# Designs tried in a protein design chat: VHH binders against b3qqe0. Part 39

Target 1, 332 residues: b3qqe0
Amino acid sequence: MKINLDRTSSGFCIGVQGTIHVAEEKLNQSGELYCLGDVVHNEVEVKRLEALGMETIDIPAFEELRDAEVLIRAHGEPPSTYETARRNNLAITDTTCPVVAKLQKTAKMLHQLGYQVIIYGKKIHPEVIGINGQCNDEGVVIKHPDLSDEAEIAPLDLGRKTALISQTTMDVPGFYELKKNLEKLFAEHGHRNPGTKSGEWMAVRDIDITSEKTGGRAMPELVYKDTICRQVSSRNGKLRDFALANDCIVFAAGRKSSNGQVLYSICKDANPHSYFIEDVDEIQPEWFVGENGKPVESVGICGATSTPMWLLEKVANYIGKTFGDDSGNPDA
Below, E stands for the ipSAE of ESMFold2; O stands for the ipSAE of OpenDDE; V2 stands for 0.75 times the mean of E and O plus 0.25 times the DockQ between their complexes.

## First folded at step 12 (VHH; framework vhh_8dlx_2)

Design s07 (at its last look DockQ between E and O 0.65; V2 from the best seeds 0.00; counts 0 for: pae E 2.9 > 2)
Fold by OpenDDE, look of step 12:
Structure s07 (fold): chain B 332 residues (1-332), chain A 118 residues (1-118)
Amino acid sequence: as target 1 above (332 residues)
Amino acid sequence: EVQLVESGGGVVQPGRSLRLSCAASGFTFDDYDMHWVRQAPGKGLEWIGNIRWGGSTFYNPSLKSLVTISRDDSTNTLYLQMNSLRAEDTAIYYCARVHLEGDEFDYWGKGTLVTVSS
């Protein structure tokens, strides 16, 4: 029996992993660390970190905190958070995801160049708050790609050079739908990029933005940058392939994990011999018996984005020891 | 207080259609990713699909052809349209809200029972 652990499509994203890793290191050193907001939406992991000395605080508590170390999470914070930290003599451990940090920089530069910055995302989401903070909170946040919400589009200046970016965790189809609808809206009001009949917005790169900032090539008036994180968006396809590549799938996640439910459904659709577990005690011996009555040749272990890797490893180890060929413990 | 209340369940014959509703209150409905899940007797939770705050829908591949999820943000209502119902669709159906910053269901309705029987 070959046990295959999915390390690519399962577990925390790289950003969150980084945050947790840094948190652990700090906690090992000092025994105490404040975290502004929940480090991860996984109860098991949060409890583990709390046991190590992490204390989760909210914004009001943060504002009153003095002379302490505070971890900034992967989604980042607006400039105001750092100002508060400075004022209150807080030591900041910044674990902003590199993808988010780059996005913040992009937003800032676009804003500095005089672009109206449209952010596809949720206004109340911490990541968007951070991004919009880089735009002096002058960004236009739109979450309805069909532009059906009048309140969201009301602040739009249709005559202003404009850049569309996205919250990293938004959906790709929605972003491009929004782009298309914005193109139409602006074109209908006579605002088009030169040389474009339909008023298409132009894709820009960070290099393009930097070039304009430094007096190089000017960017078009209407631009967009797809800033959606593909690590998350590509997981579904990879997971399907993973499910197909194994005789049996053991999917580990919390029952309350929405992502877990979604991903499990993908696994199960691809491989009907997929089983959902929260922990190893739920594993059944019959899962590892093929239709021919022989042990399966391969078992895939995977999980949700909120599934800790240590849990997946635990599951893999358990299955290997309990049902693997080496489990011939003659002494049992 | 956040509340989710499912309705529209009942006994239906095979091949019929049914529309379930979930009335949401106590929060800004249009900011949230809303899901439908079901639990058949003696079985685990099955994910049906979801509709995100932007209106994008996603479905369980095994159910995609049979279900449509929609939402009315003006009335804070989530809908599940089910077509061509089968006996295996007998379950308690739940609407669930996903946490704003995470991937966990933070609130569930009490569920509505759908029984498909001849």
Scores: ipSAE 0.707, ipTM 0.937, lowest interface PAE 0.6, mean pLDDT 92
Fold by ESMFold2, look of step 12:
Structure s07 (fold): chain B 332 residues (1-332), chain A 118 residues (1-118)
Amino acid sequence: as target 1 above (332 residues)
Amino acid sequence: EVQLVESGGGVVQPGRSLRLSCAASGFTFDDYDMHWVRQAPGKGLEWIGNIRWGGSTFYNPSLKSLVTISRDDSTNTLYLQMNSLRAEDTAIYYCARVHLEGDEFDYWGKGTLVTVSS
């Protein structure tokens, strides 16, 4: 029986995986580590790392902490956090996701070049707080692509050179709808890129404004950069295909996981021989017996984006050792 | 203080419709994705569907012809419309909020009991 482990649409994103890896290494070396906020929003994983010696702290505790090591998690922090760390003699281990770090650099450079920065995102989200911190908190955060919220657009200066970027986790159709509505709004007020009658803003795709190669060129008046992360955008379709490709699916997630519930429903719809577990103790041997009474030929193992890979690997190992002879290939 | 309060449950005859409400308070409701889940007697949780902060919905495929989720951001209220109720729809119905940064439900209510019987 072949065991197929989904490594592409299951488990934490690469940024969160990197943060967890660094946390584990630090804890292995020192046995102590502070983390500003939950390292990941998964109670099981947080408790696992706390058992290794991690202590989760909030902003008030961070502001009072002195002479300690603090991990910055994947979504990053505004500059004021790093200023506090310097004042308090804190050793910062910064695990800001590379995608977020590049976005922060982009926001900072656009602000330094004099752009009014518009951020498609949720104002209270920590990622947006970090991005806007790079803009000296002067960024205009817009959540509604149709521009229907007057309070969101009231800060806009339609005469300023302007840049549109996005929180990495927003939806792509919304970003482009916002872009089109901003193009219309600015053009109706007489602001277009020089030398064109088009109301279109220019994509920052040919120029990396965070590098020295942009240092001498005049930037256009109105620009955008699609900063939305695409690594999970096709997960529903890929998961459906995975479920169809296997005789039996074992889906591991917490029952209180929102994405776990959605993704399991997709698996179950595609393959009625899909079974939800939180851990190996829920696995039943009859799941692995086909309609003809013989063992199924393949078992797919998958989970939510919040399911730790170690749990998926544990499930694969358990099934292989307990129910099957040909179980040593847990690849996706 | 974040609170979610379900209401509208009760005893209903098979074939009828029922609309459940979830009153939200203590947070910026229109920033959050919201879900409905249910638990039949002696069973585990069954996911019904969600509605995103922008209003788009996704349903459990086994239920999607029978249910509709909506939200009114002006009154901070989440709704579940259920049609053609069956005995197997007897359950405690919960509304749940998804953590802004994460995948987990971070708050959900005490639930409202729906009993479908003749």
Scores: ipSAE 0.454, ipTM 0.774, lowest interface PAE 2.9, mean pLDDT 85
ESMFold2 (binder alone), look of step 12: mean pLDDT 83; pTM 0.833

## First folded at step 13 (VHH; framework vhh_8dlx_2)

Design t01 (at its last look DockQ between E and O 0.82; V2 from the best seeds 0.00; counts 0 for: pae E 2.1 > 2)
Fold by OpenDDE, look of step 13:
Structure t01 (fold): chain B 332 residues (1-332), chain A 118 residues (1-118)
Amino acid sequence: as target 1 above (332 residues)
Amino acid sequence: EVQLVESGGGVVQPGRSLRLSCAASGFTFDDYAMHWVRQAPGKGLEWIGNIRWSGSTFYNPSLKSLVTISRDDSTNTLYLQMNSLRAEDTAIYYCARVHIEGDEFDYWGKGTLVTVSS
């Protein structure tokens, strides 16, 4: 029996992995760590970390907290969070995802350069709150790419130099739709990039603040930057192939994981011998017996984006030891 | 307070259609993905489909041809249209909201029972 562990399509994103890793290290050192908000949406993982000494706190609790260590999560925080931390003598362990950190920096720079910053995203989302915080909360958050929400567009100054960025988890088609509609809107009001026939906004790769300040090549008045993270979009196809490549699939995720439910349905559709588990105690011996009464040749282990890798490894090891031939190293 | 209330369940004959509703309060669908899931007697949870905040819908491939999810933002109501119902569709149907961070269900309705029987 060959055990195949999906290490590419399953598990936390790189940002969340980093957060968890740092959390573990801190907890191992100090035995206590506050986390501002839920570190991950997986009950098993949260419980594990809590057992290590992690305490999840909300914003009100954070504001009252003194002389403690606090973990900032992957989605980042606004500047006000850091100010509060400073005021309250909190030691911050910042695990902001590098992608988000870069985005925040971008937003800050754009704002400093005098751009009206439009954020494609959800106003109530922590990431957007953090991004907008870099703009002194003066950003214009738009969720409806068709510009159908008058309340969202009311704050727009159509004569002001403007930059469009996105929350990292938004959809790519929506972002470009929004861009197109903004281009049209601004053009109709007489605001266009010079030299452009259609009033197209210009893509910004790198913001050179120095160049702008020194009178060098001025940035266009209307710009956009695609700041959407594409790590999550390719996982579904890969998972299907993974499911097809194995005789049996053991899918590990929290029952309350929405992503888990979706991905499991994909696995099950591709391979009817797919089974959903939260933990190893749910594994059934009959899953590993083929129609011919012989052990299956291959078992695929996979999970949701919120499934910790240690759990998947645990599952793989358990199956290998319990149902596999003594030699089943999942890493061999 | 966030609340989800499913309705529209009942006894229906095979081959018939049924429309379930989920009335949401305390939040708007504009920011949240909503899912339909069901649990048949003695079986695990089965994902039916979802509608994203953007209005895009996704379905369980095994059920795609049989179900349609929609929402009315004016009434803050989620719908599940089911066609050509079979005995195997007998289950408690739940609507569930996904957490704003998008990885876990944070609120569930109490469910509505659908019984498909001759």
Scores: ipSAE 0.722, ipTM 0.934, lowest interface PAE 0.6, mean pLDDT 91
Fold by ESMFold2, look of step 13:
Structure t01 (fold): chain B 332 residues (1-332), chain A 118 residues (1-118)
Amino acid sequence: as target 1 above (332 residues)
Amino acid sequence: EVQLVESGGGVVQPGRSLRLSCAASGFTFDDYAMHWVRQAPGKGLEWIGNIRWSGSTFYNPSLKSLVTISRDDSTNTLYLQMNSLRAEDTAIYYCARVHIEGDEFDYWGKGTLVTVSS
């Protein structure tokens, strides 16, 4: 029986994995670490790290904290957080995801160059709070790509130099729908990039905004940058392929995980021989016996984006030790 | 106080249609994707589908021909339309909200029972 563990469409994204790794290293070194906000929104992982000495604090507690070490999580923080840390003599371990950090820098530079910054995103989301902090909270946050919410668009100055960016976890079709609708809105107001009749905005990747800050060339009036992270959005197709490639699937996630329920439904549709577990004690031996009475030839093990890899590895080891030899291992 | 209240359940004959409602209060409804989940007697949870703040939907592939999810952001109400009901659709139906920062359902309704019986 061959046991296949899905490492490509299961588990935390690279940014969150990096934060957890740094937290573990700091805790191994010192046995204590403050973390501003939940390091990950997964109760099992938070409690595991707390058992190693991590303490989760909120903003009020952070504002009172002095002379301590604090981890900044993958979502990032606005500039005011770093000013408080400096004032309070806090040693910051900053694990802001590189994609988020680059986005914050882009937002800051666009704001410094005089752009009205539009952020496609959810106003209350911590990532957007951090991005908008780089814009002195003057960014215009739009959640509805069709511009149907008049309160969202009311702050827009249609005559200003304007840049569109996005929260990294928004949907790609929505971003381009918003871009199209903004192009139309600004063009109807009479504002377009010089020399264009289409009203199209110019991609920032085609223009080096740091060159404008450091030397000579004029920036376009209306620009955009697609800052949406694709690490997670491709996982549905990869997971379906994984489910099809195995005789049965053991899917590990919390039952209250929304991503877990969505991804399991994809597995179950692709492979009716799919089984949902929260931990190894739920595994049943009959799952590994085919209808012909012989062992299945392959078992795929996968989980949600919130399922830690250590749990998936625990499941793989348990199945290998409990229900079979090292099937599919030519040295077994 | 966040509240989700399902309604519209009851006894319905096989082959008929039924529309469930979920009244939401205590939060900014259109910041959230909303989900429908059901639990048949003696079975685990089965995810039905979701609807994003934009109105875009995604469904459990095994149910996608049988269900439609919609939302009315002006009344903070989520809907589930179910067609061609079968005995296996007998379940408690829940609406659920996902935490803005994570992927866990942080609030559930109490559920509404749908019984498909001749």
Scores: ipSAE 0.588, ipTM 0.866, lowest interface PAE 2.1, mean pLDDT 87
ESMFold2 (binder alone), look of step 13: mean pLDDT 83; pTM 0.829

Design t02 (at its last look DockQ between E and O 0.85; V2 from the best seeds 0.00; counts 0 for: pae E 2.7 > 2)
Fold by ESMFold2, look of step 13:
Structure t02 (fold): chain B 332 residues (1-332), chain A 118 residues (1-118)
Amino acid sequence: as target 1 above (332 residues)
Amino acid sequence: EVQLVESGGGVVQPGRSLRLSCAASGFTFDDYAMHWVRQAPGKGLEWIGNIKWSGSTFYNPSLKSLVTISRDDSTNTLYLQMNSLRAEDTAIYYCARVHLEGDEFDYWGKGTLVTVSS
């Protein structure tokens, strides 16, 4: 029986995995670590790290904290957080993921160039708070691509040079719908890039602030950069293929995981021999017996983006030891 | 305080349609993705579908032709339209909110019972 563990689309993204790893290392070294906000939104992982000595704090507690070590989680923090840390003599362990850090740098550079920065995103989301902090909180946050929310668009200055960026987890179709609607709105107000028949905005890949300072190139009046992370959007198709490629599927996630429920429904539709577990104690032996009474030839093991890889590995090891070729032999 | 209150359940004949509502309060409703989940007697949870703040929907592929989810952000109300009901659709139906920063359901309604019987 072959056991296939999905290492490509299951589990935390690389940035969150890195944050958890750093937290574990710090806790192993000192037995204590403060984390500004929930390190990850997975109840099992948070409780596990808290048992190792991690303490989750909010902004008011952070502002009162002195002479301590604080972990900055993967989605980053605004500049004011780092200013407070300096004033309070806090040792910052910064695990902001590289994608978010690059986005914050992009937002800062656009703001320094005098752009009105529009952020496609959710205003109360910590990632957006961090991005907007780079814009001195002057960014215009829009989450409705059709511009239907008048309160979102009321701060827009339609005559100002403008840049559109996105929170990394927004949807791609929505970003381009928003871009199109902004192009129309600005053009109807008489503001468009020179030399265009339509009001199309210019895509930028990286902002070259030094070129503008030296006068080598003029930046366009209206620009955008698609800063959306694609990892999550491709997962459904890959998971369906994985489910079809195995005789049965063991899907591990918390039942409270919305992502887990969505992904399991896709597995179950693709392969009726898909089974949902939270941990190894839910595994039933009959799942691994084919119609001919012999073991199935393959078992796929996968989970949600919030399923820790250690749990998937635990499931794989359990199935291998319990139903593998050596299942009847006790350990020496 | 966050509250989700389902309504519209009851006894319904096989083959008929039923519309469930979920009244939301205590939070900015249109910031959140909302889901419908059900649990039949003696069975585990079955995810029905979701609707994002943007209006985009995604459904359990096994139920896609039978259900429609909508939201009215002006009244903070989530809806589930179910068609061609069968005895297997007998369940407690829950609406649930997904945490903004993660993927966990952080608040659930108390559920509304739908019984499909002759």
Scores: ipSAE 0.480, ipTM 0.835, lowest interface PAE 2.7, mean pLDDT 86
Fold by OpenDDE, look of step 13:
Parts: C-alpha cells; sequence; structure tokens
Structure t02 (fold): chain B 332 residues (1-332), chain A 118 residues (1-118)
C-alpha cells in the first residue's frame, strides 16, 4: 500500500503557515501568547495552540491589554494597531503575510505620492482595514466592480491621480472589470493618461518614490496594480487529479470547514472511494479494501486549506502503521 | 445579531420541485459567501453548493443539474431551487454563512426538513 500525501494542494497557505510556525515558537519559549483575532479557522489547530498557551483576543481586549506579547496575524493590521501596542507596551510578533505586507507598503507609497487609492475589496475585511490604514483611511473601497453602488463611488475624485489595488483574496475577473469601468468613468470626465487613446490605466510593477521625488520618470496619473494572490485558485484542478491518481482518498478537514466541504465534493466526484474525516479515529478498515477483497494499492491523503499539515501527516502515519505493509514511509 | 432562518421545507412527491429560502439578518450577503448543506437521516453532512459574495455560484458536481442557488440582496434572502426531487433528497437542509475570512461556517440556520415521499 502506497500512501501519498498531498503537500502541495492541501494545508494552510504560506502566510498562515508562517503565522502558525511563529506562534508555536513563541509559545514554546514563553508559554503564553495573545493572538489578535483568530489565527486560523480550524478548531483543532486553535485548540492545539490554546493548549500551548495561546489566547485569542478581540480589538477591545487588545486595547486594554498591557505589558504582553501579541501576535499579529497574516492578514495584517493598520498602523493604529501598532500605535496601540506601543502605547500599551505590548510586544508585537508580526506575522503579516509577505504578500500583504508588500501590498500595505504599496498602498502607503501610493498614498504618499498623492494618489487616490481605490481598493477593490470588502471594507469590513481585516486585510482591507489594514491596507486602508496605510492610506490614513482615505482609500476608496469598492466591492462592486460595475460601480453600481453609489455609496462606494461617491467619495471618488475623478480629477485626482488615482491608483487601483486589490484585496489579496478578491477575484481576478472582478478586479479587471472594475479597472475597465473606472477607466471609462474617468475618461468620460476628461481624466486620461497622456498618450492613451481610450484612457487606459497603466500597470505599476514597482513604485519608485525616489524617482518621483527627484523629478525623474513621473508615474502616470492613473495606475493599477494587480495585488490578488493566486495561490488558492489553482487548487481545485490539482486535487481532482490527485483524487484520480489514488485508489482511495482520505480527506481530512473540520466539519465546519466550508472549503473542506467543497474540496471533498470534488474528490468524491472524481473518486467515489473518498472519505471525509476530522481525525484518525474516524478511519475505517473497510476503506482500504478493494472490490476484489484485496488491499488497495494506493491511498491519497489530502485536506482543506484550513487543515494543518501535522494532521495530514498524522493520518498518513496512522494509515501506514495500521493498514500498510511495514515498508511504506510516506516520505520515501 | 446574525440570524439565519430556513423555510420552504415539507413533504413533496418524487419528481417535484421545491424552493427553499434562507432569510438572513444582522449582515448582508454582499460581504459573505453562503452555502447550502443537507443532512440525511443517518448520514453525514453533504455539501450542496454555494454563492459567493460576488454572486458566483458553485455546486456539488453530483447535484449540479438538480439545484440552483440564488439570492435576493434587496430582501437578504438566499434560495435553493431543487428540481426532480428523489427519495434520496430527503434531508434537513441548512443554510450556512462562511466566516469573513472564508474558511469556516460561522453561522447556521436551524434547518428545514424536506421529505420526498410518494
Amino acid sequence: as target 1 above (332 residues)
Amino acid sequence: EVQLVESGGGVVQPGRSLRLSCAASGFTFDDYAMHWVRQAPGKGLEWIGNIKWSGSTFYNPSLKSLVTISRDDSTNTLYLQMNSLRAEDTAIYYCARVHLEGDEFDYWGKGTLVTVSS
């Protein structure tokens, strides 16, 4: 019996993994750590970390907290959070996702350069709050790419140099739709990049503040930067192939995981011998017996984006030990 | 306070259609993905489909041809249209909201029972 563990399509995103890793390290050192908000949306993982001494706090609790260590999560925080931390003598362990950190820096630079910053995203989302905080909360958050929400577009200054960025978890088609509609809107009001026929906004890869300050190559008045993280969008296809490549699939996720439910349905559709578990105690011996009464040749182990890798490894090890031939190191 | 209330369940004959509703309060669908799930007697939870904040829908491949999810933002109501109902579709149907960060269900309705019987 070959055990195949999906290490590429399953598990936390790189940002969340980093957060968890740092949290573990801190907890191992100090035995106590506050986390501002939920570190991850997995009950098993949260409980594990809590057992290690992590305490999840909300914003009000954070504001009252003194002389403690606080973990900032992958989605980042606005500058005000750091100010509060300083004021309250809180030691900040910042695990902001590098992608988000870069985005925040981008937003800050654009704002400093005098751009009106449009953020494609959800105004209430912590990431957007953090991004907009870098713009002194002067960013214009738009969620409806068709510009149908008058309240969202009311703050827009159509004569001002403007930059479009996105929350990392927004959809790519929506972002470009928004871009197109903004291009049209601004053009109709006489605001266009020089030399452009249709008033296209220009892509910005890197913002050179120095160049702008020194009178060098001025940035266009109307710019956009695609800041959407594409790591999550490709997982569905790979998972289907993974499911097809194994005789049996053991899918590990929390029952409350929406992503888990979706991904499991994909596995189940691709391979009817897919089974959903939260933990190893749910594993059934009959899952590993083929129609011919012989052991299956291969077992695929995968999970949701909120499934910790240690759990998947635990599942793999359990299956190997319990149902596998003594020889199969899943990592061999 | 966030609240989800399913309705529209009942006894229906095989081959018939049924439309379930989920009335949401305390939040707007504009920001949240909503899912339909069901649980048949003695079985585990089965995912039916979802509608993202953008209005995009995704379905369980096994049910795709039989279900349609929609929402009315003006009334903040989620719908599940089911066609050609079978005995196997007998279950408690739940609407569930996905957490803003998009990974776990944070709120569930109490469910509505659908019984498909001749």
Scores: ipSAE 0.783, ipTM 0.948, lowest interface PAE 0.5, mean pLDDT 91
ESMFold2 (binder alone), look of step 13: mean pLDDT 83; pTM 0.830

Design t03 (at its last look DockQ between E and O 0.85; V2 from the best seeds 0.00; counts 0 for: pae E 5.0 > 2)
Fold by OpenDDE, look of step 13:
Structure t03 (fold): chain B 332 residues (1-332), chain A 118 residues (1-118)
Amino acid sequence: as target 1 above (332 residues)
Amino acid sequence: EVQLVESGGGVVQPGRSLRLSCAASGFTFDDYAMHWVRQAPGKGLEWIGEIRWSGSTFYNPSLKSLVTISRDDSTNTLYLQMNSLRAEDTAIYYCARVHLEGDEFDYWGKGTLVTVSS
């Protein structure tokens, strides 16, 4: 029996993994760590970290906290959070996802360059709050790409140089729809990039922003940057292939995991011999017996984006030890 | 306070259609993805589909042809249209909200029972 562990399509995103890793290290060192907000939306993982000494706090609690260490999560925080930390003598362990950090920097630079910054995203989302904080909360947050919400578009200055960016977890089609509609809106009001017939906004690269600050070539008045993270969007296809490549699938996730439910349905559709578990105690011996009464040749272990890798490894090890021939190294 | 209340369940004959409702209060769908899930007697949870904040819908491939999810923002109500019901569709149906950060259900309704029987 070959045990295949999906290490690429399952588990936390790179940002969250980094956060968890740092949290563990800190907890191992000090035995105590505050986390501003939920580190991950997985109860098992949160409980594990809490058992290690992590305390999840909200914004009000954070504001009252003094002389402590606080972990900033992958989605980042606005500048005001850091100011509060400084004021309250809090030691900040910043685990902002590199993608988000770059986005925040981009937003800040655009704002400093005098751009009206439009953020495709959810105004109440922590990531957007952080991004908008880099714009002194002067960003225009738009969630409806069709510009149908008058309240969202009311603050727009159609004559001002403008930059469009996105929350990292927004949908790509929506972003480009928004771009198109903004292009139209601004053009109709006489604001177009010079030399453009259609009034298209120009893609901005990081180097372009830097060049403008250093006195190089001026950036166009109307610009956009696709700042959507693509890590999550490719997982569904890969997981399907993974499910097809194994005789049996053991899918590990929390029952309350929305992503887990969705991904499991994909696995099950691809491979009817897919089984959902929260932990190893739910594993059934009959899952590993083929129709011919012989052991299956391969077992795939996978999970949701909120499934800790240690859990997947635990599952793999358990199956290997309990049902496998002693020879199956899941890492081979 | 966030609240989800499912309704529309009952006994229905095979081949019939049924529309379930989920009345949401304490929040608007504008920022949240909503899912329908069901649990048949003695079985695990089965994902039916979702409607995202954008209005985009996604379905369980096994059920895609049989279900439609929609929402009415004016009434803050989520709907599940089910067609050609079968005995195997007998279950408690739940609407669930996905946490703002998108990985876990943070609120569930109490569910509504659908029984498909001749």
Scores: ipSAE 0.738, ipTM 0.948, lowest interface PAE 0.5, mean pLDDT 91
Fold by ESMFold2, look of step 13:
Structure t03 (fold): chain B 332 residues (1-332), chain A 118 residues (1-118)
Amino acid sequence: as target 1 above (332 residues)
Amino acid sequence: EVQLVESGGGVVQPGRSLRLSCAASGFTFDDYAMHWVRQAPGKGLEWIGEIRWSGSTFYNPSLKSLVTISRDDSTNTLYLQMNSLRAEDTAIYYCARVHLEGDEFDYWGKGTLVTVSS
């Protein structure tokens, strides 16, 4: 029986994984570390890191904290957080995801170039708070792509040069719906890029923004940059392929994980011999016996984006030692 | 503070339709993805579907032809329309909110019981 562990579509995204690794390294070195907000929204993983010496703090506690080391998590923080850290003599370990850090830089540069920055996102989300902090909190945050919320669009100055960016975790169809609706709104106000059909805005890259900032090629008045992270977007398809490639699937996640429930439904649809567990004690021997009474030839082990890889490895080892090839390690 | 209250459950005959409601309060409803989940007697949780703040819906593939999720952001209400009900649809139906910064359900309703019986 061959045991296959999904290392490509299961587990935390690269940014969160990097934050967790840095936290572990710091805890191994010092045995203590403060983290501003939950390092990851997964209570099992947070408890694990807290057992190693991490203490999760909120903004009020952070504002009163002095002479300590604080981890900045993957979604980043506004400039005011770093100003507070300096005043309070806090050593910052900054694990802002490279994608988020790049987006913060993009937002700052657009703001410095005089653009009205529109952020497709949720105003209360910490990532958006961080991005808008780079715009001196003057960014216009819109979450309804159809522009149906008059309060969201009321701050817009339709005559001003304008740039549209997005919170990294928003949906792609919504971003382009918003873009089209903004193009219409600005064009109806008489504001459009010269020579454009239907008043479309121009896609720009970070190099274009940098070039204008340093005195190079000027950008058009109305621009956009699709800043939605694509690291997660292909996981459903890859997970489906993984489920199809194995005789039996063991899916590990917390039952309260919304992503876990969604992804398990995809596995189950692709492979009816998919079984949900939270830990090894839920594994049943009959799952590994095929319809013909013979052992299944392959078992795939996967999980949600919130399932730690160590849990998946634990499951693989357990199955291999308990039901499988007693002479070797599971293949992955 | 945060409250989710399901309603509309009851006893219904097989083949009939039923619409459940979830009244939300104590938070900005249209910032959140909302889900329906059910639990049949003696069984584990079964995910029904999700509706995002944008109105986009995603369904458990095994149920997608039988259910429709909608939301009314002006009344902070989540809906589940169920059609062609079967005895196996007997369950407690919960609405649940997904944490803004993560992928866990952070608040659940008390549930509403649907019994499909002739």
Scores: ipSAE 0.251, ipTM 0.657, lowest interface PAE 5.0, mean pLDDT 86
ESMFold2 (binder alone), look of step 13: mean pLDDT 83; pTM 0.835

